# Designs tried in a protein design chat: miniprotein binders against q8gw64. Part 21

Target 1, 233 residues: q8gw64
Amino acid sequence: SSSSQSLSFSSNSFSSQPESELLQALPSSKPKSPPLQLPWLIVGLGNPGKKYQGTRHNVGFEMVDALADAEGISMNTVNFKALFGKGVIGNIPIMLAKPQTFMNLSGESVGQIVSFYKIPLKQVLVVYDDLDLPFGKLRLLPKGGHGGHNGMRSIIDRLKGSRDFPRLRIGIGRPPGKMDTANFVLRQFNRQEQEELDHTFQTGLEAIRILLLEGFNKSATFVNTRKSMEQLS
Short names: E, the ipSAE of ESMFold2; O, the ipSAE of OpenDDE; V2, 0.75 times the mean of E and O plus 0.25 times the DockQ between their complexes.

## First folded at step 9 (miniprotein)

Design J15 (at its last look DockQ between E and O 0.31; V2 from the best seeds 0.00; counts 0 for: pae E 3.3 > 1.5)
Fold by ESMFold2, look of step 9:
Structure J15 (fold): chain B 233 residues (1-233), chain A 81 residues (1-81)
Amino acid sequence: as target 1 above (233 residues)
Amino acid sequence: GSEVEYVITFEAEDQPGMRRDIEQAFADENVDIESLTKETDKDGTVEMTFRITAPSQEALWEAIDRIYQLLEDLEKRASDE
């Protein structure tokens, strides 16, 4: 026995602006392949229960809920230790998961989903709160460490130390004064912060849509103002 | 009728009846197969790319879930041999 099942996707594009200059096609570094549609797994991190609703640590849950609402996906099914939903964006199958373990055990849920569907890790997007970004700022990264985030630590550990999966980081800022980070992430956003997060979530929805339809580099350019457009794969 | 097509790829070790069982899973959910492209490696691994039309997203995912369960069952049987 050597083989496992898979579901795959690929896409490429070019564009040009000036009309007053004769344009020539530029050589491509890689020929475009026929479309290959892989399902994506999009994971929002948080802690289960009404007590944690609206906390900074649950902003990943809120981002996934916003995506589910926008795409008409039900998140009421429990499977893989998660509130779990299935749907499409465009014609790309997606799975949404909100692990219902506690945060530090999120890898149990993600690992089960990845194992069952044989999902390539590059097709696993994890959405979570980030203390190192200003409130409401988004950052899309193709890989990296856990940055002290217990949910990310759990996922990396469960994936045998692999860090080769994209993440969408949602900035929550740093705690004021001498407040412990653990206490800070469990405090609720106030009403003004929730209203500002609606704008952040709309940007996140667009970033995820671009990621799925146009590729990582275009999505990263859209959300990371310090990143130039890269050659698409 | 559906106006939107889906393109879905499955990769597995080639087994007797596997393609027929995958096609039956689509048919059971009223998912139409518009085309199939397959590639077989020297190791016997098959990559099958289906262009399909589903009556609903629910039917699509019911078919997909049945296919993944089928492939998992085949993988278990192969590992026992």
Scores: ipSAE 0.317, ipTM 0.714, lowest interface PAE 3.3, mean pLDDT 81
Fold by OpenDDE base, look of step 9:
Structure J15 (fold): chain B 233 residues (1-233), chain A 81 residues (1-81)
Amino acid sequence: as target 1 above (233 residues)
Amino acid sequence: GSEVEYVITFEAEDQPGMRRDIEQAFADENVDIESLTKETDKDGTVEMTFRITAPSQEALWEAIDRIYQLLEDLEKRASDE
């Protein structure tokens, strides 16, 4: 009577615990509220009146007009001794201003605008002609002196000697030979110079858009790096 | 036009009721003004932030101009007292 002991293999059921995928809720990056931006003031420098239209010293006005045209901003309001246009680029309110004072009194207009709208000087872009830059060459700077420019001197003086506002400098080059600087800046551009400036204004316009939407450093890189590419060609 | 939303921040001397005067100035207009923040500096300067919702860019600029005019008129009154 051989008793065959049947070895019952107890099947240990490995209960697979469900790995609860901890869906790490990616912290919903609350869209950073667009940085609270005060209105920007963009000032072109020039002299008022037909006599000064198309002159080297009025290239700041032409840049502001080119920006106004491209953004659909009407430059038809007279206030604070300036011709004004008001508009929006992206979500940023902008004031375009052409002081209707003589160039040496531009600071009176700009100072009134800055005071009324309480504009931080970091949001005051001044566009003006520069003798120390080659013709058609742009340069964006975060600060600086007036460089002998009477409009920039007037603005700095009215802003209590502050130099901590951005400026877009448009190169007009130096007078040829022994020509007086005051007579040179009051000469009109020729047709070829105007055609080159139209391309300069398109670049300047894009630099202003980048300044407003992407900040100073990106705009300064955009403007100042193009000089290096055109000097390498 | 498309509705335009803008957030304005301005610094002013703290005046009693200034925030209410700004909000009330627009109560009957097609422009909504929401006060977001008020911060007071150690010198008595107040930084105020408002959201402006306007039916157009023109209406937005009219609202901005009116706010800054009201601020100038408040500052003048405080200097004459």
Scores: ipSAE 0.607, ipTM 0.828, lowest interface PAE 0.8, mean pLDDT 86
ESMFold2 (binder alone), look of step 9: mean pLDDT 79; pTM 0.704

Design J16 (at its last look DockQ between E and O 0.33; V2 from the best seeds 0.00; counts 0 for: pae E 3.7 > 1.5)
Fold by OpenDDE base, look of step 9:
Structure J16 (fold): chain B 233 residues (1-233), chain A 81 residues (1-81)
Amino acid sequence: as target 1 above (233 residues)
Amino acid sequence: GSEVEYVITIEAEDQPGMRRDIKQAFADENVDIESLTPETDKDGTVEMTFRITAPSQEAFWYALDRIYQLLEDLEKRASDE
């Protein structure tokens, strides 16, 4: 009587515990409250009237007009002794201004605009002609003196001697030979100079966009490094 | 036009009720003005932040111009008292 002991293999049921995928709720990045944006004032310097159109001393007006055209901003409002355009670049409210005072009185207009709109001087960009820069060359600076420029002198004087506002300088070069500076800045650009300036204005426009959207340091790098590439060619 | 929303900061002397007066100046207009910063009992210049919702960019700029005019008129009254 051979008793066959049947070995009952107990099947250990491995209970696969469901790995509860802890969906780590990615912290809902609270939408960064849109950056607090004060309006910007962009001022081009020049003299009003047909006599001064296309002159070296009006290149600040031409830069503002090129920006207005590229951003679809109509320069048709007259206020504070300036021609104005109001618009937006990205989410930043901007005012474009061409003071319709003579160049030496530009500070009267700019001072009224800054006072009414309570614009911090860090958000006042002044665009103007510069004799100490080569023709067609841009330079962005966070502050500085007037460099003998009558419009910049008038602005600084009206702003109680403050120099702590950004400026985009457009090179017009120095007078050739013994030419008087006052006569030189009132000369019109020739066609070739105008074609070169149109390229300068495109670069200046992009520098202003970078200034507004990405801040001063990136814009200054963009503008001021391009001089190094063109001096290496 | 498409509705536009902008957040504007203004540096001004905070006067009692100023933020309310700004909001009320547009109550009957298609422009909404929300104060994003609390009123402060601090004397002097403060940063006031507003959200402005307008039916167009032109309406936004019109509203902004009126806010700055109202601020000038409030500052002038406070200087004449």
Scores: ipSAE 0.630, ipTM 0.846, lowest interface PAE 0.8, mean pLDDT 87
Fold by ESMFold2, look of step 9:
Structure J16 (fold): chain B 233 residues (1-233), chain A 81 residues (1-81)
Amino acid sequence: as target 1 above (233 residues)
Amino acid sequence: GSEVEYVITIEAEDQPGMRRDIKQAFADENVDIESLTPETDKDGTVEMTFRITAPSQEAFWYALDRIYQLLEDLEKRASDE
């Protein structure tokens, strides 16, 4: 019942200064600083357990699994209340986490990792399902609210209300008719949707690679201007 | 795999013996320190930028995990004082 563990946020190449972020893509006569090889945390959100496999709410888990498979990262370690993996993309150290709490307690896992490794929040990417995007559409944003997503609410709350971390939103569409949204996110994708998501995941993998190796602005340009899966269906 | 260079920035409250202990954690895993650039902020925290060469990805992660454990332990000791 003593003071909580100290959480430290440091400024790195992903500073919160708007001038620095806005100028990263501009031509310069002076060489840019080389990107620091600081660890990134990439979090995929979902609910643990077999009955939640393949549900819309678990699409964040699936994106991180696809990344882990593509990069040869094992996700077999249990740590920080997560299935947790360590690896590299290029020479950028990354940590992959799938919180094994329930969705509404995801912040407990993310908070422990961020606190232990002192990760700058700009290097915490959260990947999750989004009711406000068309099915299969990806959107990369540098910050924002939780949009009614209980996992994002949990993370923001645990980070003392900070919203200053990037998110990769995966569009799952809206429930048909009068279906309750809570029921909709727990329904499984059908076969055609799963096949279309494979293309979405490949785009997401490339967006994450660009984010880590070339920076947020280039990744956001790549992923936010691509045709959505809905446009391809 | 192959030998890899990393650039690691570590921010912590400057404490007696901290930099020596961090250097030892790298050395214990055969991680060579090519350079260290410390910068001290107004509030007494130090930002240490290490350029290192690790013999493997695993050696890098073992050293880094030990470094963060050392920092956590130092923060706990300072709090208990």
Scores: ipSAE 0.270, ipTM 0.685, lowest interface PAE 3.7, mean pLDDT 81
ESMFold2 (binder alone), look of step 9: mean pLDDT 78; pTM 0.680

Design J17 (at its last look DockQ between E and O 0.29; V2 from the best seeds 0.00; counts 0 for: pae E 2.5 > 1.5, pTM O .772 < .8, other shape alone 2.634 > 2.5)
Fold by ESMFold2, look of step 9:
Structure J17 (fold): chain B 233 residues (1-233), chain A 81 residues (1-81)
Amino acid sequence: as target 1 above (233 residues)
Amino acid sequence: GSEVEYVITIEAEDQPGMRRDIKQAFEDENVDIESLTPETDKDGTVEMTFRITAPSQEALWEALDRIYQLLEDLEKRASDE
């Protein structure tokens, strides 16, 4: 179809106006209109079902659940093949999704949401487990490949090969010895690891809040320069 | 106060009654439109910037979901012709 309709938000809604323009137009006592607001989609990756609960591969689900709890967003709706929640952070509309496909089909869910809500890819944050980062380390990147992660591969493939969407990578450490990576990601975190992850999730919550309210660069500086919990001991 | 302001940009092919239907979706959820700034492209696409005040995030999202559904329906009808 040549005809398409969309609702769109730009990340520029939180950008300050140029300082020179504000100085030239000294405001009166009247409140300034709020900046353009952006809808965001925040996706946590994992596998559905009790069998996969607490596994390393589901840490993206746990991060999104922590965000939903902290912001008072209910995740009780099933839509777009996902557990799905809608809310706001500050005055930014957001959507939270945990695809309930298996990991390698996550793109089916994400693609449906992006298509229905006309979401610019720069406003799609994907949160997932990363073997290349030390346990508990976070990295925020504006784009990139899938790094061998089947959920990210599924999303990139569904988006016609586009890699131009931000990701929050959660370090899960490397497999011990000669353990296969596929087996490692399906192992449960022990209680000590879960306790340490709670601090990681709090840092992730702050990184996401900064991303939405203050922009990518400030969030990336906040999260990418922090020491991991391992380095703080 | 309890009401929150939002700025929402909507892009669509301009069609008779579309703007009225979008405004009705906001009104049905008690979302007040403080201003609308339309910008029409020479190809007939309009970018509508709404400054709105919503009584709750639930009301905001109910209105937005109705608007997205309306736009999807318009796209489907245009495709079928």
Scores: ipSAE 0.423, ipTM 0.758, lowest interface PAE 2.5, mean pLDDT 82
Fold by OpenDDE base, look of step 9:
Formats: sequence, C-alpha cells, structure tokens
Structure J17 (fold): chain B 233 residues (1-233), chain A 81 residues (1-81)
Amino acid sequence: as target 1 above (233 residues)
Amino acid sequence: GSEVEYVITIEAEDQPGMRRDIKQAFEDENVDIESLTPETDKDGTVEMTFRITAPSQEALWEALDRIYQLLEDLEKRASDE
C-alpha cells in the first residue's frame, strides 16, 4: 500500500499593493501678479524752437521722437511745461516728455511731472547728449552726476540733489580743436551724422523697451556691451 | 481698442474715504477700478494699489489723469484744513 504524499503547493497570493500614484500636486504657480508698476517717465532733453532742431544738444528730443513714432504715441499734448505723449509699452503706461523750457530750466518741468504723477525716481529715465561719449555711442547708467550738462544739473537740483534716477546718455563727442563747447552743442548734425544717429535711436529704442519690460540690468547689458563688440571689430 | 488692464500703486496720505472717492469717481464710466489693498487705520503715507480695467489705452490714461488730479485735490484740501 504505497502512500502517495500529495505535495500541496501553497499558492502565495502576491497581494499587488496598489501603487498610490502620489499625484504631486505641482504647486499651482499662482500667476505672479504683474509687477506693480507705476507709470514710467521718459524725458528727452533739448531746447524748444526751430533754431535748436537737429542740434547736438537736442539729441534727447530726437530720441524721444523716435520712440514716440515707433510706439505710435502722439507728442501733441502741452502740460507741465513739456510737450507730452502718453502711451503703453506692453502693460506699462509710459509718459514721453520734451520739456519746453530752456535746457537750464528742464528740472522745473520734470519736477512738476514727477510730483503730480508721484513717479519714483527709479522710473524717471532721462535721455540727453553727452560730450564724454563718442559720437553715436549709447550708455545706460542707474545714477550719476550731471557731468556739466545744464539740463541734468537743473533736474538734479529740482529733485533736491537726488542722483538716483536712470539716464540714457547719447554720445555727441567732444568739440573739434579749440571750439567752444556751447557753440559745438548748438551745431546741427550733418546728413552723415544724422544717418548714424538714426541707427543709434533704433538701438536706444530697443534699450528702452528692454528697460521697461525686462529691467535695468538687461538693458544696461544690451547697451553697454555693444560698445565692446564694435571695439573688437 | 483692446481692453487694457493695469495695476497701479500710489503713495498718498490716507484720508478717510479717499479710496471710496476714487472708486465713486468712475462708477458711471466704462472704466473699472478695483482696490487691491485694504483700507488702513494708519495716519500718514500709505501705499494704495488699484487695478484699472479700461476699454482702450486712451481711456486708461484718462482714468490715471483723473486719479492723480483727485489725489492732488485731496492733498490740497488736507493742507488747507
């Protein structure tokens, strides 16, 4: 009587634990509230009147006009002793101003605009001619002195000696030979100088867009590094 | 035009009802003004944040000009009292 021992194979039921997919709720990036931006003031410096049109000392006006034209902003309002245009670049309200005071009184106009619109000085861009920069060369600075420029002196003085506002400097170069500086800045550009400045204005315009939309450091890099590339060519 | 939304922060001396006066100035206009900052019982300069929704860029600037004019008129009244 051969007792066949039946080996009962116990089937170990592998209980498949459900992999609870931890849906890592990606932190809903709350849309960053658009940065609370006050209006920007962009001031071009110059003298009013036909006799100052196209002069070296009015290159700040020409830069503002080139920006107004490119952004479709009408420079037709007279307020705060300035010719004024109001626009939007992206989502940023901008004011374009050409003080219609004489250059040495530009601070009176700028001070009134800044006071009425409560503009923080970090959002006041001043565009002006600079003798210490080569012709057609741009430089963006976050702050500084007036460098002997009468319009910039007037603005700083009206802003209680504050220097902590951005400035776009447009190089007009130094007077040739023994020419008086006051006579030099009141000379008109020749056709070739004007054609070179039109390219400068396109670069300045893009630098202002970058300043508004991407901030000072990116704009300053864009403007101030182009000098290094053209000095390497 | 396309509708324009803009968020402005204004530093002003907080006067009782100033935020209400700013909103009421636009109740009958195609410009919506939302106050994003609560009123503060603090005397002195406060930051007020508004969202402005306007039917055009021109309407936005008209609204901004009116807000800043109202603020100037409120500050003048407070200096004359």
Scores: ipSAE 0.551, ipTM 0.803, lowest interface PAE 0.8, mean pLDDT 85
ESMFold2 (binder alone), look of step 9: mean pLDDT 78; pTM 0.690

Design J18 (at its last look DockQ between E and O 0.17; V2 from the best seeds 0.00; counts 0 for: pae E 2.5 > 1.5, pTM O .724 < .8, placed apart)
Fold by ESMFold2, look of step 9:
Structure J18 (fold): chain B 233 residues (1-233), chain A 81 residues (1-81)
Amino acid sequence: as target 1 above (233 residues)
Amino acid sequence: GSEVEFVITIEAEDQPGMRRDIAQAFADENVDIESLTKEPDKDGTVEMTFRITAPSQEALWEAFDRIYQLLEDLEKRASDE
């Protein structure tokens, strides 16, 4: 079989910083060559349709929507079985996807995008609800299993069993009493929870920007060591 | 402003007209090519580095999509031979 052609993205942007910041950083030498950078895919998981809007299982959709809004990226295009948007964050080309399959078929969408754009799996970030984290807590991991999450299972299966892609887990807590997991994730957040999640989403946006611009380790340090009092600031 | 400056590196099989087709993809979306360097690589491929200025991030990605499609079409032709 013949070798496949490939396309890699590198970015080099002129500073858009205010003039006062440029004066503080007096230029003493020519800029270094730009790093070779590949595009990122950021996937938020959920179920399509109004009946699932605001459910715990859709918190990944909400995180990606918050990111798209903050970065001026339109999510109006339907492609690859997803609401799909493309843009840049700083000098990094990114693609945002909200698979419009049902949760357990999310891998169909993600797999099509990864295959078409030849995205390295280490640059596929999946954002989803996590029963094993306290409500509102974020956790960034570089790889791992599905943890019983059907959307993550679908993605891992479609990527031929690979677990080598980062994930941003959004804590939704555990079901109260005897409520089963499936019912719990399909219940909507109440008003107070939604207000607290807005703060969580702002922290997530910052974590994603650090991931893209400064690397995984710095983002993981920021997100994974963050205390609740810092989330309120 | 809304303009986006990028440096993009494209690695592909060294086929006739490849640079012209890529330049057309940028031109079709009003993306200016500020500079281009081209270096041979192993296995008959070429590495082209474009410094570009796009009028918007939307125009930038439309150009990228044209280039992705171009490279996929060439991959299919190579497989048929």
Scores: ipSAE 0.355, ipTM 0.719, lowest interface PAE 2.5, mean pLDDT 82
Fold by OpenDDE base, look of step 9:
Structure J18 (fold): chain B 233 residues (1-233), chain A 81 residues (1-81)
Amino acid sequence: as target 1 above (233 residues)
Amino acid sequence: GSEVEFVITIEAEDQPGMRRDIAQAFADENVDIESLTKEPDKDGTVEMTFRITAPSQEALWEAFDRIYQLLEDLEKRASDE
């Protein structure tokens, strides 16, 4: 009776240690340095002094004041023949300027600011009254001529004939009947016209915010597609 | 106030010591100014980038105005030589 001893080979199961996949931490892309932002210059056109307050030709000043008030920017600095406010909209440094020259000399002030701060003309927004737009109508343009406007002529001339800066035009309409244009632009708004302009300034303010934060094309679409309140009634 | 950071780029004519003069003008300020200067272009123009970190918007604008004043003063010196 030959007892066959069965040698039980214990199979040592080599537990394959799971290769810990070293998740190579993708190099955290250093946040791209925020795009270099040169300051924007926003210029309202008008004449200085109490005589010209609330006049059609000063609606550019009123728009800049409405923007200053809404952004908490004090228009208390005097430099380059202008009243200045310095502030920030979002992450964008802004300079608000009201040239304290007469309208026909606005280019002296604007030219000094642009030269000193080396501001690209694409970042110079000029806000001014426009006779060829209906009352309260806004229009944003990337470039253009002066359209007979003396302040815009002065700026273009001082900028060596350059027309390649954005402009926000505020419609004041044409003079009624045979009224002289120079007398018409120096008339004050009535209370009803002023109440309508307050809504225009709110729209203009939002257009400027969109221009700064979202760029020209979005702002131009926003302002140029809006009907005036008078066209909705 | 909240700390405020801006990054500005300026073009200026490359002048001997300009980078040092700018750095020295802000060495004692409560404003951190990092400058990055590119190589001069063929026309001798240098693109300078400044990162300005300031404790307030007011301090930022003061630093900003000083940079542009210093640049104007450097450009005047170069035109008088």
Scores: ipSAE 0.500, ipTM 0.774, lowest interface PAE 1.0, mean pLDDT 84
ESMFold2 (binder alone), look of step 9: mean pLDDT 76; pTM 0.662

Design N9 (at its last look DockQ between E and O 0.36; V2 from the best seeds 0.00; counts 0 for: pae E 1.53 > 1.5, pTM E .709 < .8, unsure alone 69.491 < 70)
Fold by ESMFold2, look of step 9:
Structure N9 (fold): chain B 233 residues (1-233), chain A 80 residues (1-80)
Amino acid sequence: as target 1 above (233 residues)
Amino acid sequence: GEYTVEFVITVPGEFLSHMKGPDGEHMRRLAEETGTEIEVEYDPETGEVTVRITAPSQEAFWEALDRIYQFMEDAEKRLS
């Protein structure tokens, strides 16, 4: 039959009590337990180094940096081959990662984090640039392939071929004319594009908060049905 | 503000006593060193242990949580 027994340990008092008396089995003393909270990992993809800052391929880095700034999370720590930060949104522990392995090896970083923190893949959000979406458009998907994106390929490969993790795709548009795709993703955003991305990032921040606090379906409805700034003008 | 996050780990009966140590000293020391309050609930039907952490800051919360993850990693290697 079902029975649960809780134990609590307190650090907010100095006591001369023996250690054995600090251990106490408690029934749940709270009127309502908060929902079970496993940590989330939010990964922004890009290439390390100032050479690649501001490029289309690094827009995932920029989205995660915007989130870190909004939530007061420092991204100065290097761990798991990533610039790595930890915080809490509501009561949900989150980890932010910008793999520093170059794009095509991003899976090495993500895999290490997922393995160490035992993160369920449904709580691994990967944010990256997408050639198949109009510039500034966001799309949240619960799973899928890599779409030819080398960072996503690396992650899927490292997660043993699993495609069952959410993505926030950031539309960068398609290359003009006959320009090579590889060259296009390494081009810098111009000033106008950067200004429009600020609005895109604000929407992305809200989508991520809804995802964490209210669930995937509400976030997907919010972000996937919104008009971009381009559509409003 | 104050943070309360509950997460679930699966612990065999033998691991639970190992995680706590003699008279619960491992978890007690962890809570004291991180400035947190930690509650551990065991469900014998599922064999799962629920760990709840109350912390004065995000930094204290993550310090406690990281140490729990590190302890589980170390203990898992020793059990197999």
Scores: ipSAE 0.552, ipTM 0.785, lowest interface PAE 1.5, mean pLDDT 81
Fold by OpenDDE base, look of step 9:
Structure N9 (fold): chain B 233 residues (1-233), chain A 80 residues (1-80)
Amino acid sequence: as target 1 above (233 residues)
Amino acid sequence: GEYTVEFVITVPGEFLSHMKGPDGEHMRRLAEETGTEIEVEYDPETGEVTVRITAPSQEAFWEALDRIYQFMEDAEKRLS
């Protein structure tokens, strides 16, 4: 009676606990601080004094006044040979300026502001009357020449010939018949022309807001595409 | 509401020393007088100075900003 002792080898199954790879959460890259924004300068071009109010050559002043009113910015500070308003659109500091120099000396005022506040030229928007645009039509451009406009010439000259600043052009159209350009730009708008410009200013306000908050390309698309839709109607 | 605005200026390192003053005293006094908070960071690789202004109002913000730029203009005139 041979008692076969069956040695039961208990195989200790080493349960290899899966090393939970602690996925070290990649340090959440701190959201890049919003791009550091220098103040914007928005300059309307015109001549000072009652005799130039409501004139074609002062439509840049009217656009800046419409912007000031819409944003609750008081144009009551006199500095750098300009009337100034200071405010904020969203989180963007803005300076509104109406140079109180004559149009041909606008660059003296703008140059002082740009120099004092160290404003990059890409953040200098100039708003002015344009003979080469139909009445009431807007056009935003990133750069360009003065087009014969004395205020724009003065600014470019004071900015050492730089042309690399944005401009919002407001169409005043060409002189009728044989009228001299200098006499034409000093004519007041009639009531009907003024009512049409009020709609132009509302479009201009929105274009400036888009420029500040959403950048140049979106604003230029907004302004320049409206011209194509109204030419198709 | 609080307004926080950050802006960058490029200034020489010597100018930064004048801007801060001893232990940042100039910026501290300017902040106290305008009712603002002012942080000034310097990047030695770029030479850029970042200024952060925290202000209780737009008016306080613009007062602080104007005084900073006036201080810079006055320092530039002394270094020239």
Scores: ipSAE 0.653, ipTM 0.839, lowest interface PAE 0.7, mean pLDDT 86
ESMFold2 (binder alone), look of step 9: mean pLDDT 69; pTM 0.598

